# VH-VL binders against C2 domain-containing protein 3 (C2CD3), part 1

All scores and structures are predictions.

Target 1, 169 residues: C2 domain-containing protein 3 (C2CD3), of Homo sapiens (Human) (q4ac94r1171to1339)
Amino acid sequence: SSGLLDVGLRYRRSPRTAEGVLAARTVSISVQIIRACGLQAAAKALAEREPALQFSATVGVNASVTTHLSFLPQGEQRRTHPVACSFCPEFSHHVEFTCNLVTQHCSGEACFLAELLEFAEVIFAVYHENTKSASDIISIESCKEYLLGVVKVPTKELLIKRSGITGWY
Structure headers, positions and changes below count from the first letter of each chain, unless a header shows other numbers; antibody chains aren't numbered by Kabat.
ipSAE, averaged over its two directions, is called F for ESMFold2-Fast, E for ESMFold2 and O for OpenDDE. V2 adds 0.75 times the mean of E and O to 0.25 times the DockQ between the complexes of E and O.
[cut] stands for letters that were removed.
Atom coordinates printed by the task and the answers are left out, and those that the model quotes come from them; centres of patches stay.

## First folded at step 4 (VH-VL)

Design f03 (from f01 with heavy chain L103I T105R; framework fv_ficlatuzumab)
Fold by ESMFold2-Fast, scan of step 4:
Structure f03 (fold): chain C 169 residues (1-169), chain A 122 residues (1-122), chain B 107 residues (1-107)
Amino acid sequence: as target 1 above (169 residues)
Amino acid sequence: QVQLVQPGAEVKKPGTSVKLSCKASGYTFTDYYMHWVRQAPGQGLEWIGEINPSGGYTNYNQKFQGRATLTVDKSTSTAYMELSSLRSEDTAVYYCARVPYGIYRFGAFDIWGQGTLLTVSS
Amino acid sequence: DIVMTQSPDSLAMSLGERVTLNCKASQSVSSYVSWYQQKPGQSPKLLIYYASNRATGVPDRFSGSGSATDFTLTISSVQAEDVADYHCQQYYNWPYTFGQGTKLEIK
């Protein structure tokens, strides 16, 4: 890890069944931060490098988190697939959010899985003071410089397992 | 500056095929899907299909299934659409267009090429 | 296929007037509708996505609204540069389909 940031996430995949055409190409991923260490120190260090960002003195973790779901093709450039996330912190070091992963052009599970298999892993990015729960590439790129760390889920885990725990340490 | 550059015009005879190009610059080619849309003279827009430049995955409008073939060359950041068995009804301006990722934007065409006028006539 | 029907086919407005363009889907498309402006001799340009979100760089006089089957594009104060064909599009289901277009002219 970086020595300043240590995050663990729990994830759970749930196929959608109620949204008509979106059910064929939408996978909901529930994500819960179950561990966050050094997040305040990382946020403080970032705020000192970026004068426009003020270090928060409020309770708990002085950083906002959101997820920008990115596919990382094996041996290729990272592709970003932004997702809509709901962010609801219950603890200073614990947040819950749900992200909807949408394939743009597949219908049916076989096509969706084939598209996911293009990527070795799905990456959740953690940012300081997220501007919004990003659902497009502009939001992700505007927050790139505020990146604190990433949490990876192997694509084959999402295909084989419905849930798991992973982290960046 | 993001650009999609297409040739201005192509003239083909009925029964032949054409391969139209679309050269991308100013962004990471594999981070966006590329779509193809045509517009016959005086008519509306018609979606042909899409390609994922990273994996080469394609999806087609059933009307063009079997006649249209979408490909990419990642080394030159160029997308191609080949249309076979040309008919006079294929006379149209053919556009390539970029689509960003995002649950609310995955079918919004944010950047368009200037279009290639394909004329099919004997 | 989902059919998108635009109305009117064409209209002429005076400078500064409010104009409303309509788009109806043959079945519910939720909010997955975008609007494009196509000026004479030019490529289409994205104005609105997801029914009501303005694309980057689009003037605030353009706004979109609607859901399910009925959508509108409003120009609050029409300007000379707004002379164009306006196209709506659904991206809820394949194939993606466009309306036939509405031509906006200045009187």
Scores: ipSAE 0.000, ipTM 0.470, lowest interface PAE 19.0, mean pLDDT 70

Design f05 (from f01 with heavy chain L103N T105E; framework fv_ficlatuzumab)
Fold by ESMFold2-Fast, scan of step 4:
Structure f05 (fold): chain C 169 residues (1-169), chain A 122 residues (1-122), chain B 107 residues (1-107)
Amino acid sequence: as target 1 above (169 residues)
Amino acid sequence: QVQLVQPGAEVKKPGTSVKLSCKASGYTFTDYYMHWVRQAPGQGLEWIGEINPSGGYTNYNQKFQGRATLTVDKSTSTAYMELSSLRSEDTAVYYCARVPYGNYEFGAFDIWGQGTLLTVSS
Amino acid sequence: DIVMTQSPDSLAMSLGERVTLNCKASQSVSSYVSWYQQKPGQSPKLLIYYASNRATGVPDRFSGSGSATDFTLTISSVQAEDVADYHCQQYYNWPYTFGQGTKLEIK
């Protein structure tokens, strides 16, 4: 598989209510992460530099995926649950980002979300979680993440495709 | 070894344009953002903009919107910054820098080019 | 734009002393601050990201702390090779902005 993640992206506005003129200031960007594949090749490449990952590169990785909209702060990132010991994990993960139609996340003055989406991306980072054995000291500091890959999906087409964007990336 | 290679210096007249290069090696070019930052003599660092080499998608500091253009050539793993309508105030060292994707790293400039000194004078 | 202000503008320390450099943001940037070391005639080098995470290959005498608006870079025992300008940067919001820099000298 040439693509690493099977994803879907959609742009949604709230429907009009009976309350006079609609004054909605926000839209939703829906992100689905269905599955990943090709993680064994990524794990083996990484294990060449990280000996601690040699076992996981042979038997399976504990994969999780973070989602970042390039125009939002890091604090608004989302993460899937990890899927243990698999090179082709199924996440079936769905999150929504509520974004201001006119936002402060561009320079100085407010700007339209459509202007940001023209040049923005949804960035997916795929990580392996390396777990310590029960005989070791259990602490939060012992949980180390290793980056397996990055997938970047442009948001430009969300402005023009009513059905959204879907496929392997 | 991971490297970003930039030419040493450029001299331009006011009103002209310049196109600066940044050649990447030692890593997968499309797996990292490329950013451009300048530093005027004796001054601090100023962010110009960023480009995603995979799709060519860009974001600019508003101060440079309309004057700066960021592009990439994936076949040569080279990033470019073109700056038009040059003024003496554009005299600075211009750096390219690599930024990884990650929960905590997405704004950290982990590898820098050596910088190109652009001198704008009549 | 978020303004990053560093203090002091310069300082001179004796070898082996603990030194603390300060960086203040004009509004909360959570923990999205990085620190860079720039020696004369060289490009900046990443020291710290996400306020307190040390970059690969950076000596453990360098540490970062802080959140929201107030951040510090600490060198636990300054060495001659640490003579440089130090820059802080926020990446919480666009445009990314840097402080004016602090120059570290040895007495």
Scores: ipSAE 0.000, ipTM 0.493, lowest interface PAE 14.3, mean pLDDT 80

Design f07 (from f01 with heavy chain Y101W T105S; framework fv_ficlatuzumab)
Fold by ESMFold2-Fast, scan of step 4:
Structure f07 (fold): chain C 169 residues (1-169), chain A 122 residues (1-122), chain B 107 residues (1-107)
Amino acid sequence: as target 1 above (169 residues)
Amino acid sequence: QVQLVQPGAEVKKPGTSVKLSCKASGYTFTDYYMHWVRQAPGQGLEWIGEINPSGGYTNYNQKFQGRATLTVDKSTSTAYMELSSLRSEDTAVYYCARVPWGLYSFGAFDIWGQGTLLTVSS
Amino acid sequence: DIVMTQSPDSLAMSLGERVTLNCKASQSVSSYVSWYQQKPGQSPKLLIYYASNRATGVPDRFSGSGSATDFTLTISSVQAEDVADYHCQQYYNWPYTFGQGTKLEIK
């Protein structure tokens, strides 16, 4: 059971200084996306649903990963650059979410971050991206994303393992 | 072949707790997540939480956080949901349901228990 | 929480007719939507997952489509055994949430 994504998560309280006063009001949730592997099965399933992608699936996929914290609105998502023509892309991508100790659930409710982390997850959505699609009009291009898979990693362990979480999911 | 067996009914008084069982058979118990979902009379389905039988990891709907406790007994392939501080609004059919760990199916309830009707009344 | 709204609340169809059931999410859920059939006195049964994938053993007259916020379950030729409540569910974000259900009846 190797999993789809090799990821790492860390929780860190960030001290801030303002006019000489130290204030620890923010935390950083660091997300590292190292690589994905075994995308052949996902590509095959996608090609069966979208026959027009048969040629893309035979040469590898153009994979990108979107990271979403379940308690933040979708507008706060982060995305990797695409890695072309690979079933085992290496992203070596690092992103940080900076949140206040009191923050908002995606529903808009104010809540302590520790309470949210007990039931929240980090959602990784893996997409295949068409680099270009041609029409009979030369100046017009079609761009479309196709979902290959989703990985959810619970954040609960971030509260009990200050060193972080790492592994395949 | 694959079955999740639950007791038919339970009657409890307000303020008490209940522990509902769900016995799995026909598959490798630790290869699937187990979720709990309830349905009040004449109403829709409501997700309570999930447990990974392999590692014991749990995740709850915040509405039930602190009142619901999910556990498993690997030796008997049985999942349990304990619900405390019962009130009349907890009267519902409680289902256990199996979820595969697939890229497209990780939240799809592919096999359901027959449900336990919990009635909370004085 | 993401709210799932189904329409209509109920409908009655004649045998052999095509029926479409709608489900709308309050926010984008990509394709992470499942559909369930629930007959009176029975537990729900998975029909469709990931918006359009048919579950094992489900007849090919059932199909799902949609993405983002708008989803549809279609029964191409309704049969007497299809009388049931139908529920949609999102699994894009916790907590998982279900629609209120659509009741399908035969005239």
Scores: ipSAE 0.000, ipTM 0.487, lowest interface PAE 15.3, mean pLDDT 79

Design f09 (from f01 with heavy chain L103D T105R; framework fv_ficlatuzumab)
Fold by ESMFold2-Fast, scan of step 4:
Structure f09 (fold): chain C 169 residues (1-169), chain A 122 residues (1-122), chain B 107 residues (1-107)
Amino acid sequence: as target 1 above (169 residues)
Amino acid sequence: QVQLVQPGAEVKKPGTSVKLSCKASGYTFTDYYMHWVRQAPGQGLEWIGEINPSGGYTNYNQKFQGRATLTVDKSTSTAYMELSSLRSEDTAVYYCARVPYGDYRFGAFDIWGQGTLLTVSS
Amino acid sequence: DIVMTQSPDSLAMSLGERVTLNCKASQSVSSYVSWYQQKPGQSPKLLIYYASNRATGVPDRFSGSGSATDFTLTISSVQAEDVADYHCQQYYNWPYTFGQGTKLEIK
């Protein structure tokens, strides 16, 4: 219906041999951002709020997506490269977050990653970049980015389903 | 049991349009995407596009954008593919196929129709 | 577009032999690869999805492996009923693309 992003999430813990000892203190959370679609409605809503922005079938949006795990610091978020002139941009973005098996609640108390994932989300923010450059040096006419939409994917099923979480959100 | 039923053959002249059908039974029609794939004689498979029967969302291979139109009729659990401006190289077997979504099978074609052989010739 | 290349184009095997079919993607497709079996005059049938997961009803002798750009389909002990064309497919990115197919024959 209103799914904006085609994403996939996996939780993987692989035992590693360290100097003859099989142990792992970290896990990998893999995030795949394949594509977005249906950005025409979001662009229309944005243009109504920001009349200086003009969108048409010809122009499209310059879209980028940030990925953030809700319990990780802001500095650990990742961003795709922008895709220009499209209302259905393809990102083909793959990123892995290496997380400690025992980490800290936002209150500072130590807890297992599994306990955090019960209540956490992967947050995807989709932006339009109103930036035009003749080159990296000469011009970036506007450094402004505009939020097109936010997608939140709960992580609680990530611990239960071996196949992970995937689909349009 | 799950079935996707397609007509056996269609013959069309160049420059005309064709509308191929795919009737689904044995499952909830709106729980799966429907995709269309063609195979020219002796050649590999080529993806045409997809439709979500629930919302009507469509996505097309750019090679067919503007020529192919995917639709569904939920009351009859039937999917349709219309292909316009036919040329001889459109001669192929056209398959409809059911695809799950919501898990890692979201691009896996789990049930296929028997295919319709479209012949485009004068 | 992502190009899927299969090898070999064709092969002939004896009953009971182990068969390995290869599929290479022009860029990383993670694990988003499916394999299909197409017998003469029939529609394709799903064998493997997400690189290594066997579809419902598919015999244990079929297995898939690989990730990123290199994928394999293995038949541990070929049976007469396995005569078919085998197709790999990526569903990592639009448009979905298939390999050209590998033809398996029994000698």
Scores: ipSAE 0.000, ipTM 0.474, lowest interface PAE 16.4, mean pLDDT 79

Design f11 (from f01 with heavy chain S54R; framework fv_ficlatuzumab)
Fold by ESMFold2-Fast, scan of step 4:
Structure f11 (fold): chain C 169 residues (1-169), chain A 122 residues (1-122), chain B 107 residues (1-107)
Amino acid sequence: as target 1 above (169 residues)
Amino acid sequence: QVQLVQPGAEVKKPGTSVKLSCKASGYTFTDYYMHWVRQAPGQGLEWIGEINPRGGYTNYNQKFQGRATLTVDKSTSTAYMELSSLRSEDTAVYYCARVPYGLYTFGAFDIWGQGTLLTVSS
Amino acid sequence: DIVMTQSPDSLAMSLGERVTLNCKASQSVSSYVSWYQQKPGQSPKLLIYYASNRATGVPDRFSGSGSATDFTLTISSVQAEDVADYHCQQYYNWPYTFGQGTKLEIK
């Protein structure tokens, strides 16, 4: 009940620069993922769905997190490094998304970023990465990813809080 | 034979941008991360960032955030790094390198390109 | 950022001698350390990953050890072809960081 991810979000309008008008028309959305905790329940549920997977106190999970802004294409997602053998992994991950202040809907009409943020979310997907042999050529391990859980943080408050949004979600 | 092929050299003026390529062959391009690392003359190695070719997910060294942009073209198995606002301090050999998925291998650069020497000079 | 410090800066060894190269992390990196060999004019080559695992094709005279903050690369009997710069790297936390390198030369 405490929350799964310790995150921070901040909205920052790019100031006018010597580079010109194009830079003046963007903002940065900063995302920090500090840590996850309490992954035992998610791992147990995953093991019930995937019979080949087993988790224990000594093994833990190999967790990574993807970040997706709901109003951006799927190709604009970001991912943390995996943290091995832990139910409370620390990521210390920081990324920025550069967004245009004015964009177009699929209808072709212009839309302001503030209008999108009113109904948008930052979506965090937490994965377990299972280890396996990579290839016949290089005997280095590889892995397949499995979804542990999803955390959604509304972006509406970014429009009104200059300090941003921070805490467990 | 697994290979990452990069151009040998690029010369650019300060204030411009450069887009370096890295063409992969001999393996399934989307089964490995691709990272970029530079080495300035007489200096050690410096990590720039990584991209997952399957989803296009990127992570950057904060030092290069906003200046470096990593992309891939899956149809040609080619990775790209664009670096903007070039300064003389950006003169370095730029490597692409392959990293396997895995519990113990996610930061091990198992195959390296030959590197592109970028010279930033007036 | 995690700082990786290698020692010594350079070594000159006789053929067949045991060589020990050290790498220290400014904070614990568990076992997430790789070692690379770089010959002049060439790209780095992976030798060791996860502190002690030898990469495929690397001669068994190369071995790695250590955990937390102190790591060692050992060459049990140095050969002429081992003349190179050796780099350690942590991948416990982003950004990934490398040591400054140790240069190995033959007397």
Scores: ipSAE 0.006, ipTM 0.544, lowest interface PAE 12.2, mean pLDDT 80

Design f12 (from f01 with heavy chain D31S E50I; framework fv_ficlatuzumab)
Fold by ESMFold2-Fast, scan of step 4:
Structure f12 (fold): chain C 169 residues (1-169), chain A 122 residues (1-122), chain B 107 residues (1-107)
Amino acid sequence: as target 1 above (169 residues)
Amino acid sequence: QVQLVQPGAEVKKPGTSVKLSCKASGYTFTSYYMHWVRQAPGQGLEWIGIINPSGGYTNYNQKFQGRATLTVDKSTSTAYMELSSLRSEDTAVYYCARVPYGLYTFGAFDIWGQGTLLTVSS
Amino acid sequence: DIVMTQSPDSLAMSLGERVTLNCKASQSVSSYVSWYQQKPGQSPKLLIYYASNRATGVPDRFSGSGSATDFTLTISSVQAEDVADYHCQQYYNWPYTFGQGTKLEIK
């Protein structure tokens, strides 16, 4: 398999309203996470170093995906709900990031968002989540996430393709 | 007061099925794995399988695949093991046992039931 | 399947003596080994997990050591209440497997 995540990205300008001229200064970056596949191979590879994953590598992982736009703060990340017990989870997850056409990210000078997108990327991190309460007999960690993979999708094609980009990454 | 309560004994004829219960109390039932282990008289311990009560995940020792079925009833915090096509060799004490998840503890059986003696005879 | 082999099958010790029980895995299990004490007529009780960590409430005289294929349970000063069968278990790979047990008796 050549890809871990089936995703879609689209760049859309907010339309003008009869009232608001400021709508012309914003764009939406639409991110769709349709599904993941090949998670058993990733889990098995990691389980060779992390025996705690052997059960999940056999029957299915509890996968969730975080989405991070490289030019936005960490706190603007989005996360899917976990999909339990699946090596090919379907997320059907859609989020929009609303951004100004002009932003102050370049050494104190205004930069057009389109210029940022030329060099930016969308970063997807795929996790297995295995959360358990502490034992009365053994002290344990109550929550642990395992990174299964990272997918990076350049945003530069969003400037070229009006219909957006879609496919496995 | 963490407890796993099992019935003391069951007697079954060869070729029949049995469903053994294990009632948990004193902890959050869905936050721990539940395993089943048996011990034939005078023999060592033999692992049968695991169930995760929160997700319904199961995994079985291949020796019992197709004969053993693990289930849970979350409303009563009870785990069940059904064993079909019983043979005299299935005569053993059957234990349920709790396992906490953790990087180093995921296979440590920290709390055990008192066991059910299953006798298979004609 | 990973085979766990314990030795000796049984041993008899005098009170206060140091006891060592051995457990060998047929292939490396890293440190994913637990030890259980089973007194006559009772369920097994967890003593040691991850090769060397004592479970809560287990007396300090019990200790575990080893890695890869060779593991040891040590009782530094055996007491009368230590009469039991001792079982090792690997949880490195499926299926989980136990040794045949070592029976500890007091002279």
Scores: ipSAE 0.006, ipTM 0.543, lowest interface PAE 9.8, mean pLDDT 82

Design f13 (from f01 with heavy chain E50W N59S; framework fv_ficlatuzumab)
Fold by ESMFold2-Fast, scan of step 4:
Structure f13 (fold): chain C 169 residues (1-169), chain A 122 residues (1-122), chain B 107 residues (1-107)
Amino acid sequence: as target 1 above (169 residues)
Amino acid sequence: QVQLVQPGAEVKKPGTSVKLSCKASGYTFTDYYMHWVRQAPGQGLEWIGWINPSGGYTSYNQKFQGRATLTVDKSTSTAYMELSSLRSEDTAVYYCARVPYGLYTFGAFDIWGQGTLLTVSS
Amino acid sequence: DIVMTQSPDSLAMSLGERVTLNCKASQSVSSYVSWYQQKPGQSPKLLIYYASNRATGVPDRFSGSGSATDFTLTISSVQAEDVADYHCQQYYNWPYTFGQGTKLEIK
């Protein structure tokens, strides 16, 4: 398959808890990450530049995936649990982003979420995690992450397809 | 200088709701995330959720989804947490805490409010 | 959810002794672990973030180490003012989770 990640995206209204009334001002963007595949090629390519990845390129990577909505700060990203020693890890990961229908971080004026979603992306970054070696006492960082790949899924279809987006990307 | 000020205590009856405040001072309110954490007497810390004051975006621990609502008032630099359908097990100290933006700090709670003791009793 | 387990539950140390507190994650959390000190009747105070980075104003006798699943907080020479509960926290994945805490006392 040409896709790296098997994902699902849905756009739904969050209900207001008071007396069963639907929320007027927020929506949920639901993100599912089912699995990744084809990580052998990415690991092999990166191992040519990164000595610490050589063993993992042969045996399997410790993969995790971060999810970031392009219109939210980087610190608001979510991350899957890592799956050890696999080139086809299954994550079965589900998260929801609760977003205001009207935002203030859009060119100094209020922007509707629908306007942001026309140009926005869900950004998935796939990483390999490596543990510190026993003898590396002077290292700058005890655990290093290696980027294996990036998948970007446009959110424009969420405005058109109420059933959501599912498939390999 | 940097402070998060919370009221000392609140007493509520079961089945009601409460809205706790957290007033920030000494820094630019919209430059930091605000998280809420509770601690029941003699228990550990439990994360409730976060809000980004600049955009109002929120995320909740699923355990509190549907009961907790986080909001901010940027004009007064105040964060709020509303918790509905209160029961005795919600008796706890509720803290607000700020979190810096940053590559390594986006989950490190660098400044905490003094906490509000919520007592839920009939 | 990621479970954070701290050990021991409590310990009593003599002044000037080296103290090591442990925190174990049920799954790898990379280096996204913070440590907090909480004295009786007070709010928690950040000591360490990103496994090994000391927060501003924290004495250099406090240090953090570890990665993936195993983390430690070390106090190189315990002082009377260090009597407190110590909490570890992962912020690798949501929901953020805390350990149950380790109580440090003086013998």
Scores: ipSAE 0.013, ipTM 0.501, lowest interface PAE 8.5, mean pLDDT 80

Design h01 (from a05 with heavy chain S56Y; framework fv_levilimab)
Fold by ESMFold2-Fast, scan of step 4:
Structure h01 (fold): chain C 169 residues (1-169), chain A 121 residues (1-121), chain B 111 residues (1-111)
Amino acid sequence: as target 1 above (169 residues)
Amino acid sequence: QVQLVQSGGGLVQPGGSLRLSCAASGFTFSSNYMSWVRQAPGKGLEWVSGIYSGGYTHYGDSVKGRFTISRDNAKNTVYLQLNSLRAEDTAMYYCARDSYDILTGYPFDYWGQGTLVTVSS
Amino acid sequence: DIQLTQSPSSVSVSVGERVTIDCKSSQSVLYSNKNYLNWYQQKPGQAPQLLIYWASTRESGVPDRFSGSGSGTDFTLTISSLQAEDAAVYYCQQYYSTPYTFGQGTKLEIK
């Protein structure tokens, strides 16, 4: 079966002025993560390599998803809140990435956003998050992430589809 | 058919800078993730940096803040700018091809010939 | 970071013999029936060359005496009938998560 994540992507631009021109120099790329499903196989594989997690994997996983736009710096990554004890978690998560229409590349040269979107992708990484301590005062050293899967969605269609991209990936 | 041809490198003093280049041919460069991997004399392989299609970059902790990876899709070339070089950066530097789609592709099916960087006083 | 440990660090064998090289991962590199592990061969003075991808799939042009096996945390590269040209250092590499990491290498010498 295909599809781990039910997602939506939209390219949203500022409203036009009275002259019919866009007023802003930025756009928003909207990312919606509705749900994941079919995490049983990934959970079984995780439990086999991490025996201490056998309990969590058999009753469901504590899933979270990170969203990364391939043309943005690492610091622009976003993460959902974890959904506890489920193989089919519902995230109902929505984030926006504000992007300049003319950006600066790692080389320091200006680059148009349309050029970046033609070859870029949205990368979703699905993790199992180990439980924090009940007191939460030692949670930093006890929290640990385990990769369950990766989903990549090309952004090139955002240049031509007004209503955006939705579906299972 | 696939080729990665490297240039740059050489002998520099500590604190110096160098720019490495890797010219690609025989595949759709703009769709591929590219990486740099280094190997100190007599030692093993260490991943240094990677760049996705569209310019997003990753760095190993040992080089973060000193090295900059970039690409020019019109020229089918990936670059590595090395700044604030230290003796421990002495290594053979390889560029390598990687697919940005890990579901269908896999990393480092082709490697450049290598470029030697020596940091010595 | 995921750490890969290879064993042995070096091995010396005769032409025609079977060789096994092990790679152990500090955490599983298995997801959706795929093991995110590659094997490379590096001959003296040359760049590394890919031998095996997805733990067990042989790259085009690689002789069938090379095979990869294992899953999760324990992987093995096998050379079923060693040839003189197989003298090299062999590396495993994981691509389950960034940063990508390599094993320390196994040096294979011919007697």
Scores: ipSAE 0.008, ipTM 0.472, lowest interface PAE 9.7, mean pLDDT 79

